# Designs tried in a protein design chat: VH-VL binders against p14714r889to1111. Part 16

Target 1, 223 residues: p14714r889to1111
Amino acid sequence: YLRHEVKDPEKAISFLQDLLHSSGLSEDQKRLLRTSVLCREQLAKVISDSDIEGIEEGYVELDCSEFGLQESLEAVVKQVMELSIERKVQISCDYPQEVSSMRLYGDNLRLQQILSETLLSSIRFTPALRGLCVSFKVIARIEAIGKRMKRVELEFRIIHPAPGLPEDLVREMFQPLRKGTSREGLGLHITQKLVKLMERGTLRYLRESEMSAFVILTEFPLI

## First folded at step 5 (VH-VL)

Design n4 (framework fv_cemiplimab)
Fold by ESMFold2-Fast, scan of step 5:
Parts: structure tokens; C-alpha cells; sequence
Structure n4 (fold): chain C 223 residues (1-223), chain A 123 residues (1-123), chain B 107 residues (1-107)
């Protein structure tokens, strides 16, 4: 979770550093800018190394709490909207009615991280052409576990036009981490590992003639 | 039916070069990572090199790094292994194999193998 | 590099026997472990992937188990066609590595 709190400030700092770098700077200002760039890179590495090691080894504990599924899905769509607008790629959302009242027990921030990464990748590899969009679908199956408890099986489908993601990127998502893994590949690899930490979590990438899709399955206790 | 057919194995002198080919048929070649595995006479299996479906990412065993290169031509469904600076230790049967991913079980495995082609490095 | 070891290096068995072959990795490889069979003069054939998943077309007398560093291949009711060399292979990290092999001979 601390990783999410640092990531956006880090992007803001990077943006401001790029602006300053393109400006006329004194030698003292250039030195301070270079130092800040190095500090940012070191912080990014420390955070990434710490999270990756824990996730790869399965030592990361999920921080479970009660949350609303609809609020989480709306937050995810908001998180990716900037790239959607910049790339001129529309997102079409299709949720069952029961999602609006659904309260789950689980790790809300990790779920949002999983969905945001797969949506961002789908947007990145969708052409900005009329009639093409990324479709975000949710399928929910509620089942009773005995007399007292309920569970929901959730299937998230993030559908985009064929051919979809490069084959190398999909391979990097599922291969063990290696030196030289792309930044996108690292993000998707971590996402795949986070899905595995979730209850009955699975992540697949499908290729069809007209479309490709991320299919994410997971289960949550229903409150 | 999936088929992999290796060719190019011959006798070469130490320090020489040789290119092996593997012709693939019966599946969508560009959708699979491909690999070369070798076996010295009377010895076990040794992984040599792998290549991604697109051909953009390559992997090598330490014993062949800098000497061997792997490539593919997806339009011809053909995998290649270029072997340079050959040593006696490179004498082996070279197998071409398809590297398959199974997401449900988180598995990567070589499900189809060619018949192998013998490379002999000696004077 | 991840080192793979197998035991025994060779074993003698009779048709109808049940045998077990062990494979160990120098570090944890989760369930990224495959088993291959190789008959004299032939290419290897995949038996088991992901430590315990039986490849399509492979007889049910073959089974695999284990996770982390310790893995086993079991052949129940050994048949004449099962006399071969068996290799384990980790697919967890590059460079990919094979065990040294276990030769199963008849006796």
C-alpha cells in the first residue's frame, strides 16, 4: 500500500524535473536537479525491489477489509481515464446490477492495482480508431457457503481489439523475473503474482481472431 | 500434427561455424517460444538457447553466450541456431523443441521435440 | 544457476514393480518442474509438467509430486516400454537446467 502512496508523487516529481531540465538553469540548479533525479531513481528501485521480492516469494500478506465493489471499479476507471483520453481510446463498462450493492471482504487496493495495470496495458495496445474500444466486463456468481456465509466468484474481462498485447509482453508476464525485463512486462508480471495471492486467483490472456482479453478470476467473502 | 525437423548437423573443425535449422509445421509457429537442447554422446540433456515468439527476446546458457545466436523466421516457420567458434565440447545431438505455457498450472514445458541433428567438432 | 540433482543415478527393476525417482533443486522453484522420458536413440518425450500435471497421452501409471526443492516421479506397475532414462527440468529461471538423468534398466 505504501507503494501506491509514493508512486503518484514520484510521477509528479519526475514531470517537474523534466520541465526544469528543459529550462535555463544555473550550475547549482543543475546539480540539485541531477541529485533529485538520482534520489528518485534510488527510491523507485528500493520500493520495487522490496515489493517484488515479497510478492515473488509469497511473503506479502493481503490487507483485507470490507469494501464496496462498485466504488472500487469506479476508482479503477478514474485511475486509467487520463491515458484513455490521451490515447483517444474509449472504455466501455458492463457490470451486473448486483455489483452496485455488493460489499466484499478482501484487499481493495491490490484488486484496484490488478485491474488498473491490465486496463492500462489494454488501452496502450488499442488503436485510436473509430469503433474500437476497451470493454471492461464483470461477471458475478454468488453462492451460499452453508447457512451463515456467502461467497462471490468474480470474473473480470478486459477485452480489446486483436491482435492485442505483443507476444513477448505476455510471455514476460508469466515468465520468472529476469534482468532486462521491460517496465511494462515487470508491471504485468507483478500483477500476475498479485492475482495468485488472491483467493482462487487466476489470470489468463486470450487471443481470438477479432479480440484479445485479460480474464481474471477471483473469489471474495460476501458481506 | 505438430512436427519439428532439424537439419544442418555435420562434422566441423574446431573454431569453425555452422548454422542449424528447425522446420516447424502443424501449429501457429509465431505463438510459441522455441528452444534448442543438446546432448553430448552418452551424456545428459543440456539446455542451450531459447527465443520468444516474436524473436525479440533471446536466452543462452553460459557455455554458449557470445558464440551462439538464435533467430527465427516466422514467415517460413523456421528456427535457427548460428554456432560460431565451435569447440570439441559442442559435439552433441541438437534438438529443437517447442516451449509451451500452461497458465492454469503455471507451467512451462517442452511438449514437442524434433528428431535431433548431430554436430561433431573435431579435426 | 539452479543446479538439479537426481537420485538414484540408475536403478534395476522388473516389469510390474513400482519405482520412485527423486529430483532436487539447489533453490526453491515452486512447482516449475517437468519430467521427460528418453528411450535409447530417440528424442525426449514430456511426461509431467508443473510438478504433478500429466501430459495428454501419457499413461496414468506415471505421477509426479513435490514443490519447492524436492520432487518425485513415480511409475506404478512398470511396463517393458518404461525402461528408459528419466530427466527432471526446472523452468523457473534462466538458464533452464536439467537433472543428470536416472537410467531405469530391467532386472
Amino acid sequence: as target 1 above (223 residues)
Amino acid sequence: EVQLLESGGVLVQPGGSLRLSCAASGFTFSSYEMTWVRQAPGKGLEWVSGISGSGDTTYFADSVKGRFTISRDNSKNTLYLQMNSLKGEDTAVYYCARDTYEGTYSGYYFDYWGQGTLVTVSS
Amino acid sequence: DIQMTQSPSSLSASVGDSITITCRASQSIDSYLNWYQQKPGKAPNLLIYAASSLQSGVPSRFSGSGSGTDFTLTIRTLQPEDFATYYCQQSYSYPLTFGPGTVVDFR
Scores: ipSAE 0.000, ipTM 0.437, lowest interface PAE 15.7, mean pLDDT 81

Design n5 (framework fv_felzartamab)
Fold by ESMFold2-Fast, scan of step 5:
Structure n5 (fold): chain C 223 residues (1-223), chain A 120 residues (1-120), chain B 107 residues (1-107)
Amino acid sequence: as target 1 above (223 residues)
Amino acid sequence: QVQLVESGGGLVQPGGSLRLSCAASGFTFDDYGMNWVRQAPGKGLEWVSGISWSGGSTYYADSVKGRFTISRDNSKNTLYLQMNSLRAEDTAVYYCARDFYLSGSYFDYWGQGTLVTVSS
Amino acid sequence: DIELTQPPSVSVAPGQTARISCSGDKLGDKYVYWYQQKPGQAPVLVIYQDTKRPSGIPERFSGSNSGNTATLTISGTQAEDEADYYCQAWDDSIYVVFGGGTKLTVL
């Protein structure tokens, strides 16, 4: 597992925006192109064994900043839209009203990485059948600490039809890495470890008779 | 304010049946898994049954499998426990409890309990 | 097939530290939860996911979980802390399991 060189994402996005302004592309074509670029930049990275060990042992430092939750969730949905379209699997989003005005302090890109990986896996293992979809639900629990400090506990549910992910992949997500771990299993394992580095972070995979779900819990200071 | 209110307890003879209800308010009922936990007089807590937020998955303690049925009506914000073939050892206070996440987690809110006495 | 073992009773003087243990095979690999129950009342969650306190639970309550043993610690124990305490864990083969309970007596 070799770390690949990453181009400057700011320059790539600026160039793409300039190109889109000069193009005769439809709005749908522009959206798909932006989504493809974002998916490539956010999910195409291969991580070295030393990076994995750093994540496993909690050596990785989070890059925290202020961000808008709604904008973050919209970016995640856009990142996975290409696979959603290719697989003919719809995504249904359910967010509480408070999400539109929430400003959080935390690692926005790692949150997006966690949500994108779990959504992509859910889409991949959902059949393209009428009436079947992936549901992306957010639950927010606001906690006041003192007179002016607020925190929010966010629960992300990514619900998809049973049986869901293969048992081997769910096992790889929670067990120590070994020789022969698949790319998908490695990605989910890293995602699980990244969630644990988040404040009060937990990741669970639930199987029910008619559906399965990723349940991700994390806490952020509310600005 | 989260509230869970149990009802339906009472005295019943061995081999009889009883249906417990738990009325929930103050939260979005269909976002949470629900559970029944019982406590025999002077004894500890014993988990009885659990149900997922959708009602699609149900779980039972070995001591009640085949005799008890958990169900929910999300349109009425109500949880049920149908108890059949009751035995003296089923005598207990039955608590309705909310599962904090979805299922298989922990109980953040409990009702006041309803007493079930199985005696001749 | 997990079984949680607690001591039946623990006694402590006011202001002293009370420690209540909960033991089970490989319990440190699972999350442990703690409930307080006073006579005639429903249980109240005091610790969740090994170490975390719900809103409204005093800072003197803390938890730990390592190896085969989880511990509920009450520092500067007060008379109002006298109660029965139950640990709880989740297992794939047993959806929910409770410990037998510990009666905490404060002089």
Scores: ipSAE 0.006, ipTM 0.496, lowest interface PAE 11.0, mean pLDDT 79

Design n6 (framework fv_benmelstobart)
Fold by ESMFold2-Fast, scan of step 5:
Structure n6 (fold): chain C 223 residues (1-223), chain A 120 residues (1-120), chain B 107 residues (1-107)
Amino acid sequence: as target 1 above (223 residues)
Amino acid sequence: QITLKESGPTLVKPTQTLTLTCTVSGFSLSSYEVHWIRQPPGKALEWLGVIYSGGSTDYNAAFMSRLTITKDNSKNQVVLTMNNMDPVDTATYYCARGEYDIYTGYFDYWGQGTLVTVSS
Amino acid sequence: DIQMTQSPSSLSASVGDRVTITCKASQDISNWVAWYQQKPGKAPKLLIYDASNLETGVPDRFSGSGYGTDFTFTISSLQPEDIATYFCQQYDNLPWTFGQGTKLEIK
């Protein structure tokens, strides 16, 4: 039933794009058209990349493999570059030195989905003003378990200017899905559920006077 | 380190307004939501409402017409106001924090509770 | 509103016994259930969330299971300090609602 309700919005977006496609579009009209395209892509990504019912009910299994953390972070930044450029919002990356050599065992694609969705939302709600940017920060804590095993606790902080995301959107992210949940809220809700599937996964949204942030914590075996 | 503490009157007369304050420590109200829950003597818990990190609220429809929740982040305080108190509103009132990886739904830290008796 | 019905309303068991409490929702609530322990004169304490996840610091003798409308809470080997009233809670839809409670006593 949720999947069926989400399908109709995709048709509405396609129809809106056709109506907005005309000679002499204003900058505002171009922005609306580009935003519609991104909403359609996010909707398709949620449906095609994820089983909404399975994720909601917690029976989706992670597809774990060996991967490089730096390569995953670079892929995520590339995935969000189009919106970053369109909205004239810079992304500043701050990773510790050890990230470049880290090899992890876990679900690389789901990690990328989590990080790209939170970065896209941060970009969407950042004004295009001089000196304002989205900061993507990684904090790594390595723990040795015996002589041959290591684990790393990773904290991802996606920091953006206050006030940040609308209160309704943050509520939709953390509460059970309701009739009338927005497309962005649905995407963030799925993201929150994917974080819970991760080893010791947690997701928080912080609001402070001058900044807001997503804080994502996960743990991975280190290879 | 993380604490919530309810304060306010323990006796209220019928038709009067109840005002309770929840003072928090060890976390920021700008990062967590706070809920109000009550429990009549010997009965089940009843959820009253919530104030989210950003300041918006949701209320149980049964109380919505007479219930208001506000907060002051700088004072670390959440305030519940309930109008037109009745003897059936006699209960222990708790404030509680939502689990930090989930903004709403279940409650990881609770105040000690304050018993409010409504009688003439 | 979603109604949560617990059974039994009370039970007596001996130290070392396996104790089970059930909770039934009036409609499908997926896995959106928490379980709390409440000792006399104290606030409730979270034990289980998302039907089966154990809260940090809670002994592993406590467990939960279930999906849809039927949920079970289990204490695998009852200890004297486990004497309390236990409540289930749904968070599928507002308002959040609690079961009526199960009072657990030692024989």
Scores: ipSAE 0.000, ipTM 0.437, lowest interface PAE 14.7, mean pLDDT 79

Design n7 (framework fv_benmelstobart)
Fold by ESMFold2-Fast, scan of step 5:
Structure n7 (fold): chain C 223 residues (1-223), chain A 120 residues (1-120), chain B 107 residues (1-107)
Amino acid sequence: as target 1 above (223 residues)
Amino acid sequence: QITLKESGPTLVKPTQTLTLTCTVSGFSVSSNYVHWIRQPPGKALEWLGVIYSGGSTDYNAAFMSRLTITKDNSKNQVVLTMNNMDPVDTATYYCARELYYESGGYFDYWGQGTLVTVSS
Amino acid sequence: DIQMTQSPSSLSASVGDRVTITCKASQSISSYVAWYQQKPGKAPKLLIYDASSLESGVPDRFSGSGYGTDFTFTISSLQPEDIATYFCQQYNSYPWTFGQGTKLEIK
């Protein structure tokens, strides 16, 4: 319940931050807004930390509800926009047309947590050089299951310039936690475990000569 | 053409120290994770430890007090040292590469293994 | 440590048979299980990872399934070259642990 005591104030603060961010702010006001965003992220992490044992052991249940995929993707991009601006790393979004009308049944907040964590890491390890960006792509495959049900297999690709994430972070993401795991490594490890809780969820990190990428695959019932 | 090859003594006396070398080709130990696994005759595989690309290590707690894994990036070699060998340590010793860029923790390439017999 | 228990310990089957091997973890390991094939005198070879993903170059007669504590490995149509010992491995938590192995023999 300590977790729940904080959730509503955090949501209110997040809403107010979004509202202020769209205002014509002074540089001092922008700095204060950035500080408040960081405080909100730290607060969200404290809430998430209360679930670490449950996530690690695999007994946490997903909180499923109906949600719009486009609204979720827009929320994720907003969540990472401050770091994108601060680091001068552009995010390029590439979604199929069907995403705009797609309604899913699943855990919206955990999906957003997975996507924002992987985007934040990609931004962090992309150089602030002209012509370099993080590409956020969605690939959707819709399949009918019997006469009345549809599902969609979603593949999220978060592509960034080579060499990408340090190898020690990729290790911490995929291997069991050890004493001395970094905070970023812990965040990515939790993200990887959350993906495994999702229907047919997989998370991969690819390294190629010109690019590196997170590849996240999951399946949702369509409403 | 990825290969791993174990080398070292095939016979060790009780209380002696075992040193095995894993020589790799087709990839760099400076950018990959290498594990040591052993298999006593007719028994299950037993994980010993790993050395990561950055040089840090993790060991199975059962062996940590007498086990050291090191590497030499310039020679592309990983070395396992195990102190105070006992007859129960008789096993085929393997080095193996971890495919960590997916879900991690599983081994895509293994050395051929080297049988180490501990007897007087 | 997580204990991995395989069943059966040995199995005799004929060419063309469907062969099923099971692996039970002492606690939940999500989908962090791999399956290996080991022929006499040879190193293990990776067949399946993440419970159900087929390793590149491995024939599609091999498959895996399961989540949590109960995992299954299947050969849909046994071939002579499939005669080997098969091992499951968990990689959910250190230390990595393996099943005791299932020895597959031809009748």
Scores: ipSAE 0.006, ipTM 0.495, lowest interface PAE 10.3, mean pLDDT 81

Design s1 (framework fv_cemiplimab)
Fold by ESMFold2-Fast, scan of step 5:
Structure s1 (fold): chain C 223 residues (1-223), chain A 121 residues (1-121), chain B 107 residues (1-107)
Amino acid sequence: as target 1 above (223 residues)
Amino acid sequence: EVQLLESGGVLVQPGGSLRLSCAASGFTFSSYSMTWVRQAPGKGLEWVSGISGDSSYTYFADSVKGRFTISRDNSKNTLYLQMNSLKGEDTAVYYCAREGEWSLYDAFDIWGQGTLVTVSS
Amino acid sequence: DIQMTQSPSSLSASVGDSITITCRASQGISNYLNWYQQKPGKAPNLLIYAASTLQSGVPSRFSGSGSGTDFTLTIRTLQPEDFATYYCQQLNSYPFTFGPGTVVDFR
């Protein structure tokens, strides 16, 4: 079921980027360079997640550190920006004011990976029609643990026009891995398992008549 | 038709136990957080407990923490509130409500009609 | 816990009046504030969520405003069916808390 198709394209892309950086670039060349950066990041992500068995069994340990939530959300939006531009699908961000000063303790890179994958899928399955967008919303609920500690429950809603993801892809995301699982299904399945590794993490996919959404819940200590 | 129907409210002795049920119909129950809100006779609303769609998260008001437990059976579209060590102060109409996640801002958009719990000797 | 207060506790009004009810939170809750209406013997009904967004089916004479700690509910041109108790509620932090309610009575 696991099939990794990537060998050395990341090195080729890095070499080409180095050559282009020193030259005067046209707007088309700058766009291609940004696309190549995004492709390299996607390849690195696939390579780093090649231990699917460890993730599937829940034997992956999170790399926790202090990070700023707003900076993480901005990084995620930048990571998906080229696909957004290419597909002409706008991303609308809605964050509460508390996000700008919020510092968390947790696995920043895995959070970004989860949010990037769900945003990329939402963009891919949104028609390139005027007025259609992907909405990225954050809801924060702060809880005091005694008088000294605080934690925050974060809810991420990634909303896109109906019908949203194909039923077979949603099935692959939540069902056990099998021979013939698609590449996209593998990515979403890994994402679903990564969410379960996070503190009280849950991931749901909702369908309504006009809209569909990923709803991701997770909890972080507040610094 | 979207509706919630509570049941189980009765007269109970102090120190007793009681389980309330809330039957949901007309919507995808597992996709919504659910909550219990109570109202003592002639008093205002008090939030009691909440549970996420998949039961991963449960929350309680300080007044009931350690005595009440919230649970759900998504296969039966039913929400439960198990109340232990009941006190006179727990006498109230207990409402079941849906937390409307699809609105992108949580709100108790659908309420049941309530079930009366009386704790008295 | 976030404490909610409402003013006034009660008010008397006539059909056709415009009234304002205020709600204050003990700490900042952004726009995570809802307004509910409750008629005697009935369950509460959602009027407004996110401080200012009118729930589907609620008449346009109802409006909400505010952010942070100070919020208002305004009912323009009171109708007979508007005589009820109104509650604000914060959903920014657990435990969720309601205001004590404002009773709107016939004059």
Scores: ipSAE 0.005, ipTM 0.502, lowest interface PAE 11.2, mean pLDDT 81

Design s10 (framework fv_cemiplimab)
Fold by ESMFold2-Fast, scan of step 5:
Structure s10 (fold): chain C 223 residues (1-223), chain A 121 residues (1-121), chain B 107 residues (1-107)
Amino acid sequence: as target 1 above (223 residues)
Amino acid sequence: EVQLLESGGVLVQPGGSLRLSCAASGFTFSSYSMTWVRQAPGKGLEWVSGISGDSSYTYFADSVKGRFTISRDNSKNTLYLQMNSLKGEDTAVYYCAREDEWPLYDAFDIWGQGTLVTVSS
Amino acid sequence: DIQMTQSPSSLSASVGDSITITCRASQGISNYLNWYQQKPGKAPNLLIYAASTLQSGVPSRFSGSGSGTDFTLTIRTLQPEDFATYYCQQLNSYPFTFGPGTVVDFR
């Protein structure tokens, strides 16, 4: 899907960001640069995902490694912060105490991609109005398997004001991929397919009278 | 709100040089690749040149390679096309356009009004 | 370079007609095919991207289809403002190339 020539501009952006790291910067400039680096990493992931058919058919291999959950969540929030500020939509984070020390074995970048895409969509469809925010909640359930192994079931809830996503987008997210699927719908469709590649992964979109939410479930071995 | 405005098109003699400018407003200029597209009188559209948001990569059509250079000044939200060794075949309206590359499609979604360059003795 | 061809080069139609324009690429371009509309003396306007996705603000009477090398643009119930030149474009590889255009004239 993605053109190979776009990989070269991504490399150029990476090089320029590295040069900026060697320069004297204000604290605001350093914050923006760090956000740019995280956005570039997500862009690189999108470019590497040019095989949409592989994702659709579920044969893409996960690149699993040990990672810290808190660091992953912080990276995701940073990645979406620019759009949050631009649209004047606040993000409220609610994590259980266990998250700060939790180390998982899984595909960190794919998890970040899933969470970033759903957060960005939630921000895009939230009105810029005082008192409205996107809530990012994590629920963790630890399960012992046998005498030596532990797993954690993670539930991510990304809650935003009603009405939320257009009905057409929610349909595009769950229906078979077709030519003519919108850009946003294609991104969300890929996201739900990526969730299915994860262990016991599920993605739901819920609508209530005053709020809507993405609910993402996945399991990780606990280190 | 979002707009592009070209300037600099004039009559020049063959072998001459000219620099075109494109002023952008209403969006984060540095986040987008930019392009120049030209159209000769009574003819179709021809892509001329493109530049990445950070200026690291530039692309040119074979017809202008070695004669034209594309550049941008992100602090001034301005795109440039430096045209050297101009030929009669370069006579055209030159359009500036924004390239929306992500997440999964590429499109020239915003265009300027164009600026006419005439190369004639 | 990828060569783009369009057919017909021109067509005459009346308000209320339905018309179809075709575009062919010399090699596979997946769905990296856009359609633009250009009215006399004006800049082009993006109508359709990714072969079949309608740009926001574009009337629903416009639709696109196809993939690989063969693409079509259909305009249902032609309106007076639709008399224009239509261009297809591939963005699959550099250099980007446009079709020669199809002129839609009043009959």
Scores: ipSAE 0.000, ipTM 0.400, lowest interface PAE 20.6, mean pLDDT 80

Design s11 (framework fv_cemiplimab)
Fold by ESMFold2-Fast, scan of step 5:
Structure s11 (fold): chain C 223 residues (1-223), chain A 121 residues (1-121), chain B 107 residues (1-107)
Amino acid sequence: as target 1 above (223 residues)
Amino acid sequence: EVQLLESGGVLVQPGGSLRLSCAASGFTFSSYDMTWVRQAPGKGLEWVSGISGDSSYTYFADSVKGRFTISRDNSKNTLYLQMNSLKGEDTAVYYCAREGEWSLYDAFDIWGQGTLVTVSS
Amino acid sequence: DIQMTQSPSSLSASVGDSITITCRASQGISNYLNWYQQKPGKAPNLLIYAASTLQSGVPSRFSGSGSGTDFTLTIRTLQPEDFATYYCQQLNSYPFTFGPGTVVDFR
């Protein structure tokens, strides 16, 4: 089967898009390519959003599979790079060496959604000043549970300059949805709920005098 | 006495299907991860598939992914390997093995005698 | 996938000899390496786990060493029952992979 031969369809699509962008495309061809990408993203979002009530109630089942952590982190950074460039905000990545060889069993797409949403919010609320950046830090704590089973506790820190997110937005993230909840608040609220669906998942927002940060904790079986 | 006994190996035509069984005795079956390892005639060992004690996790070698399914029935102390779309390259002795835990390290500490699967016209 | 290699592919030895077999991983696997012995027509038998820990019931003439990417299996004072094929295996990540084996033949 084709899917077996193409292990990662997302990589295949990304590779194809890179080839098309490097080629001599007409303006019409570039517009059609962009439109097809946006249509696919909108379709995926609508399908995902249809489960909002299930996510709120905590019964949505995760779609778990084997994936590489470094590959997922790279995909997330690529997803947010356009906004980073537009806003002139640099992203600094700090991963331990173990990440490059780390293979996990879990819901890769949901992990990417959690990380991209928190990174996008951090970028939006970072001033475009020289020397200011968003820091994406990963801390990995590997524990042998017994037998072949190893688990890794992953702590993601998305650090940005103070004051950070508006207080009303952080409140919307943790409070029940209501009429008038902002689109960004809805996105962060769903993100918070998705984190709770993950094993030992927690999401916190910290404020200090010079910085603010999202701190996300979750555990994965290590393959 | 701890032992594993495989069964089900026969001659099958290419494209056919076959289910192997592994009967376990002498230990608490549900407490152990189980695995299938194969060996083509005159060749070395190749890991095929693994399953956790509670069936929460299953793993496959790339060569069999999408064609083989691993399962277990803890009430019957039996491990299964469902093989579909068989190829000539699947011809091998299939061993069932227990993944024992020794000082927090895994090892295939108990092996069955093997069952021969031949895929040929 | 992690590729495992063994050397030599085969060796001839006499009873009383001391022999060494090497195993290399294509990337670091810490000490998540096992050694197995397989006699003709029989299932494999676990000799060593965690690179250097001898399985219960295995004679003390067997020993393992190494970490990371380079590992060795040593058999001191080879006995008649030691003529067999020896395999290393990594269990650091899925899929688990075996070395191609080393055949120890009677000279």
Scores: ipSAE 0.000, ipTM 0.397, lowest interface PAE 20.3, mean pLDDT 80

Design s12 (framework fv_cemiplimab)
Fold by ESMFold2-Fast, scan of step 5:
Order: sequence, then structure tokens, then C-alpha cells
Structure s12 (fold): chain C 223 residues (1-223), chain A 121 residues (1-121), chain B 107 residues (1-107)
Amino acid sequence: as target 1 above (223 residues)
Amino acid sequence: EVQLLESGGVLVQPGGSLRLSCAASGFTFSSYYMTWVRQAPGKGLEWVSGISGDSSYTYFADSVKGRFTISRDNSKNTLYLQMNSLKGEDTAVYYCAREGEWSLYDAFDIWGQGTLVTVSS
Amino acid sequence: DIQMTQSPSSLSASVGDSITITCRASQGISNYLNWYQQKPGKAPNLLIYAASTLQSGVPSRFSGSGSGTDFTLTIRTLQPEDFATYYCQQLNSYPFTFGPGTVVDFR
């Protein structure tokens, strides 16, 4: 059966995850989940690479639809949870109450891609030590625009222990692509460009004495 | 082109000190764990030491702990191994290697050509 | 420290043979096992990582299997360039340790 499932990597990953959720995680099962996460990451990168030139030039069209923010955030956390478990790095989520009922109009999949990439990078650079975690914080500012319209300004903070990402990786994220750009750097660079395609989108990487953080700002029509 | 080039291997007397260098090119050096592996003449491979991309974590084999120090200068894309209190048993070809590519698996996917250290009177 | 052993220590084979090398860990290491090939006077080359995943550019005649404490490297239809020393390595815990190596020689 595994031989058949391997011919469709996405279905194989889903099948293996479903199988493992029904039992306690052994070391062998954790490593199988690690393999599943690696396969998912490779698929995501291949897909994101399909129009790198368009993303880089800023002319890629967003696929906008109505979506629930809570469901989107839950999907992102699920996408990164396996790496979190494998690396023994906890994710602490802090969402305002209004998120649970919030419906937005925008590109849900691109938002998930942005948040997943920055969370995965934060997990990779967090030591597996007691008391250390990655904090995923959302701040929502709802604003009435005109008589019938509402917008929400969303700030996503992905906070992890100092020192955080290597300096060269942060440079690759913001500087023009060149020969020798790492695969991680390419992923973060594309993420940074995707944020610029979002409404009033900005991405910053902050270093403080105790913590480092990705700070992502974007704005959505509220349905 | 991804390359690692070791240097510094020479003949040194027992009790002496030596610093090896490994020059990296063709990849984002600071994003990778780096390692030193040695091989005594006619013998197998022995892992010596490893260092995280930002130098926050260093690891050593018991045979060299307390005598060897691993360090890196990311601005120069260079890895170092400081060897103190050298013994005849430290005679080996020393390889530097890169630990994977931001993957979930630790694999030594790129190796240098090695530099020979001989400890003899 | 986790001790690694390989069997056999050496073997003689002819082109076209299929050979199997075994590697055993003194403790469970799940699938955190790599296989390396080393030719005389050269640096080692990564063949397989995560016990069974073939490194890019490595011929499909190489395969790995196993989990926990017992692992195997199989070379189907041995070619002249495959005469080398093969090492297994565990990366489950520090210090990382290599097997003593298996020398594959021409008969």
C-alpha cells in the first residue's frame, strides 16, 4: 500500500498522518512525520517556483475568495506542527477573540504560504531547550470605511529566541536574488515578495536582545 | 559551485598546537552546521566536532574534548579547528563537511579534499 | 556513545554481482543513518541518508533499508566504479559515530 501511496506524495502524506494520529508517537513514527514534512516542503517549493519570475516582478494575480481567518490559522499551525513535534519546539498561539468569527476576502492560500514559511523558518532556528518556544501572535484592528464597508488590519508576529535567523539568510530575504542563494533564502525571498503583493503588505525581521521576530502586516476587506 | 577547501595540515611535535582552516564557497555558509571528520592512515572515519551556523552550539567527540576548539568566521566563510595538546593518535587526514541543506536530516552532503596532520617527533 | 558495527569487514565481488552490507547500532537510532562511499585517496561521498533515501546523482542500483538497530546497503549489478570502502553513520545523537567500514574489492 505504501508503494502505491508514494506515487501521489500529497495523498501519501495525508494517509500517513491520519494513520499516526490514532496512536502514541514513537521515535520511528516521529521520523516518519519528519519525512512527511520534508515531502510537503518540497512540493510547496516546487509549486511556488512555478512563477518565480512573475512573483519577483510583482505581476502575479492573487486568487481572492471569502475565507475564515480562524480556519486559515488552524491550517497553518497544522502544516507546521509536525516539524514542531520533530524538533521538540513548542508553538504558542495568541489570537484575539474576534478571529474565531472573522471572515475575510483575499488570497487564503498565499496568506497560508507566507505564514507557514515564516513559522517553519522560526522553528528551524529555535533550539530544542526547555522553556523555549515560537510564539505566533495575531493583532487585529477593525476599521469602518464608509457607510457599509469594514476592513481589518492584521499584524502577525512570529517571535522566537535570540539570536534567530542567520544574518546572511535575512539579507537573502531582502536583497536581489543571485547565484548561490540558498533554498531557504529563496523561500524567504519569495515570501517577502508575496507579502508585497498583499494589500498594504509589509514584512520585517526584528532582532532584540532576548528575542527575534518576523512582523507581517496586511489588510483585508471584512465580510 | 559548492566547494570546501581545508588547509593548515603540517608536521607537528607531540604536545604542540595547530589551527586548521576550511574555506567555503558557493553557498550561504552561515545557514549550515559545519563539521570536522578525521581519518587516520589506513583507518576508518571518526567524527571530531560540529558547530551551528551562529556558533551558539558546539559538539565534540570524547577523544578530543578539552583539547580541540571549533569556531567559524561567517564574514570570511571560514571554519576553524584549533588543536591543542596534540598526540600521536591525532595523526590523520582532517576533512571539513557541510551538514545538509536546511533539511530535517543531518547528512554530510559536501566534503573538502582533506588536509594531513602528522604528529611525530 | 552509540557504537556502530559493519559486516562483513571486507568482501570480494565481481562486476555484475549483487552485494549486501549490514550495519548495526548499539542503541535504537530510528532512521537517522547515512551511507557513504570512499574511493582510495578521495573524500567520502554521500550515497544514502535517512536510512533509505538516495542522494541526488547516485545510481539507482544503490538502495538502503532498515530502522532501529539493523540496516543494510544493497548494490545491485555491481559496476567497476563501485569497488570502494563503504561506511555507515548514525546521526541520532552526539557524538556522531561511523561504522568501521566495509572494503569491497575486485575478485
Scores: ipSAE 0.000, ipTM 0.409, lowest interface PAE 18.5, mean pLDDT 80

